# Ledger of designs, part 278: VHH binders against q9y6x5

Target 1, 379 residues: q9y6x5
Amino acid sequence: LPPKLLLVSFDGFRADYLKNYEFPHLQNFIKEGVLVEHVKNVFITKTFPNHYSIVTGLYEESHGIVANSMYDAVTKKHFSDSNDKDPFWWNEAVPIWVTNQLQENRSSAAAMWPGTDVPIHDTISSYFMNYNSSVSFEERLNNITMWLNNSNPPVTFATLYWEEPDASGHKYGPEDKENMSRVLKKIDDLIGDLVQRLKMLGLWENLNVIITSDHGMTQCSQDRLINLDSCIDHSYYTLIDLSPVAAILPKINRTEVYNKLKNCSPHMNVYLKEDIPNRFYYQHNDRIQPIILVADEGWTIVLNESSQKLGDHGYDNSLPSMHPFLAAHGPAFHKGYKHSTINIVDIYPMMCHILGLKPHPNNGTFGHTKCLLVDQWCI
Below, E stands for the ipSAE of ESMFold2; O stands for the ipSAE of OpenDDE; V2 stands for 0.75 times the mean of E and O plus 0.25 times the DockQ between their complexes.

## First folded at step 13 (VHH)

Design U68 (framework vhh_7uia_1; at its last look DockQ between E and O 0.12; V2 from the best seeds 0.00; counts 0 for: pae E 13.2 > 2, placed apart)
Fold by ESMFold2-Fast, scan of step 13:
Order: sequence, then structure tokens, then C-alpha cells
Structure U68 (fold): chain B 379 residues (1-379), chain A 123 residues (1-123)
Amino acid sequence: as target 1 above (379 residues)
Amino acid sequence: QLQLVETGGGLVKPGGSLRLSCVVSGFTFSSYAMAWVRQAPGKELEWVSEISGSGGYTYYEDSVKGRFTISTDNAKNTLYLQMSSLKPEDTAVYYCARTEYKYSGEWTPFDLWGQGTQVTVSS
């Protein structure tokens, strides 16, 4: 009888929120499960890259989703918005739901995890919802639990994505304690609803549940803006992505563009593609532009305009403010165990182990997560 | 074709109440986040309140919190702003506007605006 796993993401759930706000439902979940206090995500610390790294175990340069806005230099294609269903962008890796369906003749189910509404290597999640931000958490949960109980072949891997607290983090900033407290309380209530629904349906005791996120959030300000238009005329380049990591495609000589940008702001690092720090694992892909600009934490890159963002992410992945957490409960996991840090790419091989799947080659290390699991020995 | 039409503005005394309505045509607004934005005499545009397309998340500027309530009627494609305990400082032209939270975690700029409705709070 195959094991089952539900992977839940609350977008933009900064690890420090767990210590600064009260989460009675999440703490009850953790008490009978495991907590990883910090998950070191991949660079760029953005939604699409990190969600795809969780389910592939690969760095962005390997899985090809290198930003939320992309240009491919070889094919001349532009990645549009969240409704872009071109498999081209997703085909450089094999996500776990595809592996789940192909290796063991099992089904997968998805409530809006990035990539699940796209056929990848000619395989789409067996059950899925097209992305629509207006669909309630309850409706997503109802579909996932229905599919977990009423599918043949059985659904053994299911995903559930929710946009908060990222949306509120951008509007209020993470330092707005009053507004963030209200949003985070609502999220904790949704976690309570999730657990209650799984118990009511008889799924709780036999289902492995992972609750995690793709990144954190940092405070921004109108006093911390970098105006690119003060440094370089827009006629010299095409802008592929703006903030806090700008992707620059030169229309003139690359060195000339670089020289105009390199001393523009003390709060921004300017890299030629080959000079991007190796620790980012952000270099070996045609979708990474010839010049990238990386703003310092809390700084926003703009084009002669103000920014309405009071919170943002995408910054250096060594920053604790960019880190999410991971909590898990179920028959595969220890009870009451706390672990300090894992890499976000380590989640994929752990999930493959739980599901009995052979992982595709990946950048994760199973040894980093084995102490979370009851069938593994930690000396 | 694509249109936002605000109504419900008018003259009201301090401490009074008004209900603004924004009727949407040409699209189903449950697929979008909707906002109220105001412009007071001699001031720049000020964001007032916003509601997610799911209706589950509401956002308010601090000066209106507890006094204003944003809501939707999806069957009527109508956005509302219930204003209570109105102050002279609330005097402004009120616009409804459309935005979208992208899958990628970014809000779009307001891309569709109404014509505005005047709210005047004076004795």
C-alpha cells in the first residue's frame, strides 16, 4: 500500500514569524511532528524559482525557472505572467508529481502549486486546478481531500498552495505587527481547518503532511530606492526583471552597459554573468541575462518612480529574513523533534524517500533530512 | 466594454455614513483584487482599501480602519465601501480600481479605473 504525502505552501512565510507571533494550531501540529527552524532557499528568493526547487531538488540554473520574469537568449521567448502554459519553461527538470505518476502508476493532485497546471515532459498532474487567486483556501482543501479519498489509481502525492502571507507582507511589510498579526492569525486558523478536515475524513493518522514556504520577507521603504534611470538610459538595454534582482539585456556593447551601472549605487551589486558568486548557483542557464543587479536587503530598484511595496523578497539567500521554515507530521516523521537548518533542495529527495520513488539526479542531500524520519538512524 | 462605475457619493455631515458602490461591466471581478483609492483637494492619490478576489482578505489604510468596510457582491459584479464616522479629512473623489495578485507573488499596478464619485464631509 503506497504511502501518501500532502505538501502545503504558505507563500512568503518568514521563519522568524513563528517566534514573533502566536500560532496555536501550528504549534499543536509541530508538537506531534517535526520542525526545521530555517530552510535555506535558492537564489533568487522568489516564488516560482523556489517552488520549483522544492519539487525538483535542483538549483535554478539546473531547473530553468530562474526568475518570475524570464527571457531565453537561444529561443528568443519571453516568459509572460502566471497564465503562461508553455511547457518550454518547465521542461528542464522533472517535478516529483511527474515521477510519482510514471514510476509507480500512482496519481497526483494539485491545488495551484506552480507548474501543476502545465504538461511537463507530456505529463500533467492527474488532478489539478488552474491557477486562480480568487479561489478560497476551503475550496482548494475540499478538492485535495476529495481526490486523496476518491481516486484510482490512488493519489499518493498532493500539493496545496496559498498566496498569504506574501500578499500582505508586500502591502504592509513584515515589521507592521498589528496588520501582520491579523493575517498570520488567519493563516493559523486555516492550518487548524486543514488538520480538522483531515481528522474528520480519517486521513490524519496515515497521511504525511509537510507545511513549508518558498521564502521570507524583508521591510522596504520609500527612503531606500535605487533609480536605474539616473544611471543609464533605457535605450541602452532591455529590462527582463527589475527588483530586487534586475536582469539586464544590453542593446549595445555589454562592457559599456556594465560600466554605466557598476558605480550607480552603493546599495547594489552589479555582476557580469560569469562574475555572479558561485554560492548562488545562478550562472549556467541561457535564461540568466548578461548583467544582473542585486540590491542590498530592503532596497528597491525603480525606474524614476516611487514604490508602493513595504515588503519584498528576492534578496541574497544567505539572509535569515529570506528563509522559510518546514514543519511536518505523519507516520514517516518523528514526534517533537526540532532541527536547525536544511537546504530547500533537500526537500525533494526526502519526499522521494517517503513515497518510495527513485529521485532524478538532484542537488539535495538525503543525509541532511534523515534525522526527521522514523525509519532512519541518527548517530 | 470594460468599465467601472462609482455611485453613492454626496454631501454628509461629520459623523455620518455613506455607502459607495462600484458596478463592474465587461469582466468578472471575482478574478481580480479590487480597491478604493481617493484624492483629497490639494493632495495626491491615496490608497484606502482593497479586497482580494476570493473576498477572504481585506486591507485598509490605518486612518480608515474600523470606520470603513470593503465588500463585494459577486453575483452583481459590485464592489462596496461602507463608510461610517466620516470626518472632514475623508473629503475626496473616490475611485474604484482593479489590480491582480500574480501567481509569481507580485501585485499588478491598477490597470482599470472608474470615473470617481465625490464625497464631501462638511457641516
Scores: ipSAE 0.275, ipTM 0.658, lowest interface PAE 3.6, mean pLDDT 90
Fold by OpenDDE, look of step 14:
Structure U68 (fold): chain B 379 residues (1-379), chain A 123 residues (1-123)
Amino acid sequence: as target 1 above (379 residues)
Amino acid sequence: QLQLVETGGGLVKPGGSLRLSCVVSGFTFSSYAMAWVRQAPGKELEWVSEISGSGGYTYYEDSVKGRFTISTDNAKNTLYLQMSSLKPEDTAVYYCARTEYKYSGEWTPFDLWGQGTQVTVSS
């Protein structure tokens, strides 16, 4: 039988939640599989970019999903969560479900994973659900497992996405122990449901399952605001993305805009596009705006000093608060093994290996995940 | 047009039950959290209950836990609050409100409100 892989994402699941909260079901999953304690994600540490990095193995500058909100100056197109269906935005890379589906006697399935309801390179997942946040996890899980079990050609790669604990993290802040305990317990219960359903259908022993996330969450406060209006008139620029990484499109001379912003706050770094630090791998794409502002951890960039979020993400990808985790179970993985850290782009070549797919050129390093796999030498 | 319309309020005796409804117009529950908020005479607004549009979580204020149940009917585009074992201290105007969540990280709490419905618990 061809190998099968289910990739599951719980949006905004910060890695250290595993240390600070109880997860009976997830811990049991980990005990029978492997854990990577910290996954260094890509900059910007946002939902669309990082989910696409997971399935392409590419940095944001390479796959072209450089933010949750984007603007292309040539076509004058806009990208956002409410306007993400144009293949124009996704076609700069080939996600793994497309690669998988183009193989003989294989198909892919997806439940709400970013980009899966869009034809990319004229290929859309054989089975997919249009994104709808109102659809329950149970319904998503039921569809995914049905497709994994009954499809012809067989579904060999599937994705499952869930919006929590990100939404709650934004609302309550990650340091709200009372509310986050409730939310995270619910997540653990959903993991329990996932495992139980796989067992009931006889998939558990043969299906490889990865449970991961795209980013973490940091605590914000009304006391840590950066008001751009105090530094520059709104008429001098167009805001493409706001916080914690603002994308600035100048309406006047770029240098003048830069000079007005460079000393706006001691808690914000201002970069011309060509001066963006190399470590971010966030420079070589036309969709990156001429000026970016990067707030320090826990600081929020605002207009008119208005902000309602107690938690946020998108900050420097070296910050532990921005890091998710990865857990995995199945025939391809060891049992009871824990690993310290990998890069999020490393997941792609690992998944390709598991599925027997030839990977497209990518930024991942297969060597970083060898110790997780039973068929590899671990040095 | 965006609109929330609450119904179901009224006078009830202590220990009684009421079911509030909030009919939604102009949008679906997608990408939203729906909440019930109440305001008693001379008091501040108080969160009562909240439900994620995705079904990811439900919230109950401690004072109403075990007594109130929040739910949605997507087919009817209606939010509900089943109230049981009502107490005099539950007397308030009850509002349904929407909170918007987006992948962009945008979070807009209570961007849409209903007109409210009066709940009076009295012997």
Scores: ipSAE 0.062, ipTM 0.618, lowest interface PAE 3.4, mean pLDDT 94
Fold by ESMFold2, look of step 14:
Structure U68 (fold): chain B 379 residues (1-379), chain A 123 residues (1-123)
Amino acid sequence: as target 1 above (379 residues)
Amino acid sequence: QLQLVETGGGLVKPGGSLRLSCVVSGFTFSSYAMAWVRQAPGKELEWVSEISGSGGYTYYEDSVKGRFTISTDNAKNTLYLQMSSLKPEDTAVYYCARTEYKYSGEWTPFDLWGQGTQVTVSS
């Protein structure tokens, strides 16, 4: 029957956790499928932008979700973690679940993937859960598997999002081996439950499953703070986002604000929008502010208060600590194949291929993922 | 003086219920998320439940969801954990702990701990 795909994200799952911690269930999943050891994500390495990049194949400047906190100067609209439901923010791209369910005799299902409870281009996922972090993984999984098995038209694309290990990574930091071992063991148990449930329902052999993440996590410290108040008065700018990439909207002459900030710390790069490095692909959107500040790995930008975070993400996407992994299993994928790296935007054209969908224009390269797929010549 | 004081522990049979209390002094609840953390014999600390500084967002470890309920009473500066359908694997010392409020689902380190109260689930 038609090809089906389940896309699963465990938020903040740093690639090297696979080498440094025990994952019997995930390792069995990988053994019977494929592993990409590092996925180079998009800058800024934050949750909302990278989840949308996975499902659109676009850099942040092209899909318009450029950070977890944004401001649009033309409309005067603000976006945040608690104010994310306006379709205005999401409508600069078409995510794969919209394309999928607009095909005849197909539908899409979602358990809390960012954006799936928003009507993007007047289209919301056919079956979805409104975001609520208190809903258990078991309930999310039960809804997804029920929809995969019992829907008419059939659900051919489904997503499942889980907040860990991101939440615990922020709380403990990635270097806290005792606490992170406990957290990661629980996540491995959830992966075991996922596989067991799919087997019990007869889905395992014919469903393609991707397990991935949006970013990693780096260790922070009270010894690594950058205090903006020591460099510039609050009255000179509006702060759109703070750390580790600050977004600065000048209230006075932009050059004057830049000059006050450029030597603020040796552990922070200050960019005028036109000077943002081309390798970030982070310049060509009105939601990107006139000045950004990019902290070095493990440094935290603060105003005049201490930080309570022990782990954070959002740093330069060339940093291995910011990279997640990708594992996959199903009829489309080889068994026992390991690949070193892909770009996160490459996931979208691969998923479109598996589902038989025509991809929208995107930044991914199908050739980067060909070796994962059984139906492709790998050269 | 900053202080957290737990009460309400004890011995209970499987399937029973207990209500833990944590009386808070020296700080404002609305500025902090509050948590229950437990340590079973010979095991490491395990986060159990958390409530946001707003009081509107609650979080549970999966094994206790549907059985445990975290709540606050701001007028009494007291954090509660209502435990029902208790199992032998719930046996532990239970601590209340403070973190700073951030965002829904965001965790920060525990910077203030209570002394703990023993919960024992045994026939």
Scores: ipSAE 0.000, ipTM 0.168, lowest interface PAE 13.2, mean pLDDT 89
ESMFold2 (binder alone), look of step 14: mean pLDDT 82; pTM 0.839

Design U69 (framework vhh_7uia_1)
Fold by ESMFold2-Fast, scan of step 13:
Structure U69 (fold): chain B 379 residues (1-379), chain A 123 residues (1-123)
Amino acid sequence: as target 1 above (379 residues)
Amino acid sequence: QLQLVETGGGLVKPGGSLRLSCVVSGFTFSSYAMAWVRQAPGKELEWVSFISGSGGYTYYEDSVKGRFTISTDNAKNTLYLQMSSLKPEDTAVYYCARTEYKYSGEWTPFDLWGQGTQVTVSS
């Protein structure tokens, strides 16, 4: 039988939630599997970019999903902040479900992972659900498990996406212990339901399961706002993306726009595209705008408005508050092993190894994850 | 049964004020972000204002900042738009709309709409 893998994302699950709250079901999962305490994600620390990095092993400048809102300078196309199904935006990389379907006569299944409802290189996930946030976790799980058991050619790669704890992190902020405790307990119960369902269906012992996330969350405040309208008039630029990384397309001379912005606030860095720090790997793509503003952790960029947004992400990827975790269980993984840190781009080559697929060129390093795997030497 | 019902539209002179109300039924009001969107004669749909289900953050289109205020009363399942200093260019059908967060804090396409209420600003 070919190896099988289910990749699960709980959006916005900050790594240190594991230290500050109780997760009995997740702890039982980890006890018989592996835990990576911190996953260093890619910049910018946003949902679409990081979900696509997990399944391609590429930095954002390489896979082309550089933000949740984008403008392509060459084609003059705009990517809306709503779900955009134009393959143009997704075609700069080959995600693992496409590789899975093309190399070995295998099927893929998807419950709402970003990009899975889009034909990429003329290939769409064999089974998928169109994105709809109103669809319950139970319905997503029912479809995934049905497809894992009842497909020909067999489903060997499946994905499942859930919006929490990110939606509540934005609404309440990560420091609201009362509301976050309730939300995180519910997520732990969903993990319990997932394991129970897989056991009841006879899938648990032979299925590799990865539980991870795309980013963390940090506390925001009305006391930490950067008002762009105090820096520059709207007539001088087009705003492509706002906060906490603003993407600025000048309508006048680029240097003139830069000079108006560069000293406006002590709580943001202003970069000409060519001056963006190399460590971000966020420069070599036409969808990255001529001027990028990066707010300091917990600061919100606004346009002459009061924003009471209580939690956010998108900040510098070196910040621990932006890091998710990774837990895994299954025949490919050691039992009871704890690892400190991997890069989010390392997940792709590890998954390719588990599935027996040849990875496309990528920015991940297989050696970083080999200690998690039973068929590898940890040296 | 899911329903949004707008009231409060009408004819006003420039500089006047109106308060629009939207009463919702059939869903948990505080679980959704709500929006006011408008369509002027012969023009495309324009987003006016958004409010989160908690009321914790609000957004305004640039042309209405300082003149319009969005608010909610979750106990009454009611969304409001207080409009002041009205201008002829504010003439439009105003729609109450429900939206959800997608892919972690992004706005969904509006999945439930009211019937709209006409606002006419004429000298």
Scores: ipSAE 0.007, ipTM 0.209, lowest interface PAE 9.3, mean pLDDT 88

Design U7 (framework vhh_7uia_1)
Fold by ESMFold2-Fast, scan of step 13:
Structure U7 (fold): chain B 379 residues (1-379), chain A 123 residues (1-123)
Amino acid sequence: as target 1 above (379 residues)
Amino acid sequence: QLQLVETGGGLVKPGGSLRLSCVVSGFTFSSYAMAWVRQAPGKELEWVSSIQGSGGYTYYEDSVKGRFTISTDNAKNTLYLQMSSLKPEDTAVYYCARTEYKYSGEWTPFDLWGQGTQVTVSS
């Protein structure tokens, strides 16, 4: 029987939540599996970019989903995460579900993972749900487990996405212990439900399950605002993305716009595209704008207004507050093994190995995840 | 046609209770989150509470937490706000409103509003 993998994402699950809150169900999962304490995500530390990096193994400049709001200078198209279903935005990479369906003649299933309701290279997930934030975790789980047990060709790769704790992290901020405790307990209960459903269906012992996230969360404040309108008039630029990484398309000379911005706030860095730090791997794509502003952790860029966000992400990927974790269980994984850190792009070649797929060229390093796997020699 | 119709407002004494209802037509809760937003005399609109349409996660403004409960009946396309231990400071016009969680967990601006229902808390 072919190997099977379920990839689960809880959006915005900051790695250090594991140390500050109780997760009895997740801890039982980890005890008989593996834990990677920190996953170093890609820049910018946003939902769409990092979810696509997990399933392609590529930096954002390479897979083309460089933000949640984008402008392509070559085609003059605009992307918004509010209903843009144009395959154009996703076609710069090949996600693992497409590879799974084309290399092995197997099926893929998806409950809401970003990109899975879009045909990419003329291939859509064999089974999928159109994105609806109001569809319950239970309904997503019911569909995924049905497809894992009742499909021909067999479903060998399945994804399950959940919007929490990101939505609550934004609303309450990660330092609101009362509200975050309630939300995180609910997530742990959902993990318990997932494990019990897989056990009841006879899937648990033969299914590889990865639980991970795309980024963390940091506390924001009305006392930490950068008013862009105090720096530069709207007539000089088009705003492609705002906070905490602003994407600026100049309407006048680029150097003049840069000069108006560069000394405006001590709490943001202003980069011409070619001066963006190499460590970000955020430069070589037409969707990255000529000027990028990067706010310091916990600072919000605004347009002459207050912000309603008490938490945010998108910040420098070297910040521990931006890092998620990875936990996994199943026949491919060791039991009770703890690992310190991997890069988020390393997940893709590991998943390809588990499924017996040949990975497309990618930025991950298989050697970084070898010690998690029972069939590998750990150095 | 897209429409939100609120009922249940009225005059109550401090410490009293009211249940507000909002009937939704022209769309379903399957793609939207719903909110209660209030406006006190001479003040700006203040968000009170939100719920994902599936009856998932609920969110509350700090001053109403533990006193108000937001809920839905998806089969009836009806949003409720159960208000208890009411205070004079809760006096406002209460609106139900539609919003949406984006993939990133961000709230969209409120794009559809009811007519409002007056809640007055006074002796």
Scores: ipSAE 0.017, ipTM 0.508, lowest interface PAE 6.4, mean pLDDT 89

Design U70 (framework vhh_7uia_1)
Fold by ESMFold2-Fast, scan of step 13:
Structure U70 (fold): chain B 379 residues (1-379), chain A 123 residues (1-123)
Amino acid sequence: as target 1 above (379 residues)
Amino acid sequence: QLQLVETGGGLVKPGGSLRLSCVVSGFTFSSYAMSWVRQAPGKELEWVSSISGSGGYTYYEDSVKGRFTISTDNAKNTLYLQMSSLKPEDTAVYYCARTEYKYSGEWTPFDLWGQGTQVTVSS
């Protein structure tokens, strides 16, 4: 039986939701599997960057998806939306489904994981769905399970993406216990549906399943706004990305723009590209702009108007509110094991090991995840 | 100069239709997602709909799905919201806004805003 892996992402699932809400189906999954309580994601803590880091094992400066909105200074290309299908944006790394398909007798399947509807290095997932937020979780699950059972060459790597709890986290904020309770119960029910479907189809005992997320969520407020228009005129710069990490392309001398911004707000740090903290691993890429503004947790950067965002992410990756979790079950994983923390880039080499793939050079450390695996000595 | 100008609002009876327009200037229109957000009297701002810069991807708040259609004319730098089957609950000032791209399908406006256009649905 070739090893098989299904990677599931619930966008914006903050790690501490597990401690503050009840998840009976997820807890049953974890009881017979493993839980990593915190996953330290990459900076910036946004959807596209972190989803691509999971499947490449690379920091954003290395894989090239450095934000959800991007400008490439060398080619003068703009990333026009987060569903942009130009391979240019994705070709700085080789995601695991590409490597999986280039091995003998392997196929990949994808239900809307970022990048899976794009030909990367002339390779697109063998089976995939174009991104469409209106497609139900059930339809995504039906397609993935059909492909896992009926493919030739066999599907050995499959991905499944769901927009919640991120969408509701933005709308209501993570501190809205009533609304978040309803959303998170819905997600737990979907996890129950996933497990039940895999059991009914005879897949459960032989399939490795990882449930994870790309980032967390923090509470925002109308009382925590940084008005960029109060500090600098629009004629001085082009705005590539706004909040909570603003990407500034100067139209005049860079030092002059920096000097206009550096004392703009006590709740925002302003960096010249070369002064971005080394711990972010967010410097060595042409898509990282000459000036980067980083808002403090819960603060929103705006242009002379209010923000209606009650929750947001993108903040400093050292913040626990930005951390997702990872849970896994299957023949590769121990049963009932709890681990404190791993880096999000560590997921890729672990998945390569499970699938028997040779990983591309990456920023992950296999040693960080070996305690999760039955075929490894945990010391 | 960066600006957004909304027009097309007015008074309409329940079940009626209106088409809102937003003319954009000062940036490359097709490089940004655009959104409609509304504020009802005495209520918080509510996101209504978003469209990708390519025009290929559209997103709607659940209460407006099937009733509202968002579209763009990139040659005219104009964003539209076609509203049908209007309800009293749709009464609000409607703003067009430039938004950050979100793969999750959640579009939250937090940068460029227009002045707004009033839509009133009443008998």
Scores: ipSAE 0.014, ipTM 0.275, lowest interface PAE 8.2, mean pLDDT 88

Design U71 (framework vhh_7uia_1)
Fold by ESMFold2-Fast, scan of step 13:
Structure U71 (fold): chain B 379 residues (1-379), chain A 123 residues (1-123)
Amino acid sequence: as target 1 above (379 residues)
Amino acid sequence: QLQLVETGGGLVKPGGSLRLSCVVSGFTFSSYAMHWVRQAPGKELEWVSSISGSGGYTYYEDSVKGRFTISTDNAKNTLYLQMSSLKPEDTAVYYCARTEYKYSGEWTPFDLWGQGTQVTVSS
């Protein structure tokens, strides 16, 4: 039988939540599996970009999902949450479920992972759910487990996406210990339900399960706002994305817009596209706008208004607050092994190895994940 | 036609209980989080509680935890706030409000509000 893999994402699960809260079910999962304590995600540290990096192994400039809101200067198209089903936005890379279906004549299944309800390179996930936040974790899990057991060709790659703790992180901020404790306890119970369901169905011993996330969360405040309207009139530019990374499309000379913005706030860096730091790998794509503003951790860019966000993400990917973790269990993984850090782009070549797929060219390094795998030697 | 209608407010003594209802029309709870927001005399709007469209996640402001319970009845298109152990400081106009949690991982601003229902906690 071919190897099977279930990839689970809890959106916005900051790595240090693991040290600050109790997770009895997740701890039992880790005891018989592996834990990567920090995953260094890609810039910008947003949901759509990082979810697509996990399944392609590519930096955002390479896979083309460069933000949650995008504008393509060549085609004049706009991307938002409501139009994420246009294949145009997703066709700059080949996600693992497409490779899985085309390379080995296997099936893929998806409970709401970003991109799985879109035909990418004329290939849509064999089984999928259209995004709907009202659908319970239990219903998503029921569909995934049904498809893992009852499919021909067999489902060998499955994904499961859950909105928490990101929704609560935005609403309460990560430093609200009482509210975050309650939310994280519920997530731990969902992990317990997942493991119990897989055991009950006879899947647990032969299924590889990865639990990870796309980014972390940092505390914001109404005392940490950057008001763009105080520095530049809206008539000079079109705003493509706002906070904490603002994407500016100039309506006048780019240098004039840059000069109006460069001294706007001591808590924001202003970059011409060609001056964006190389370490971000955020430059070589037409969807990256001519001027990018990057707020310092915990600062929110606004347009003459207050912010209701007590938590946010999208900040510099070197910040530990932006990092998720990765835990895994299954026949491919060692038991009781802890690893300090991997890059989020390293997950893709590891998953390809587990599934026996030839990876497309990618920015990940298989060597970084070798110590997690039983069929690899890391000395 | 998008509409939120709150009922159930009134005068109650300290330590008492009230149940607020918000009937929604023109949309379902699918993809929307529902909220109770209040405004006490002379104060700013204060978020009180929210519930996800699935009903799986409930959220509360610190001052109301353990005293208030938010719930939905999808068959009746109705949002509830069960209030117990009411205090004079709970006196406010209570509004039903809607937000969307977007696939991109962010909450929208409140985009639809009810007219409010008055809750007065006084001896």
Scores: ipSAE 0.081, ipTM 0.511, lowest interface PAE 4.6, mean pLDDT 90

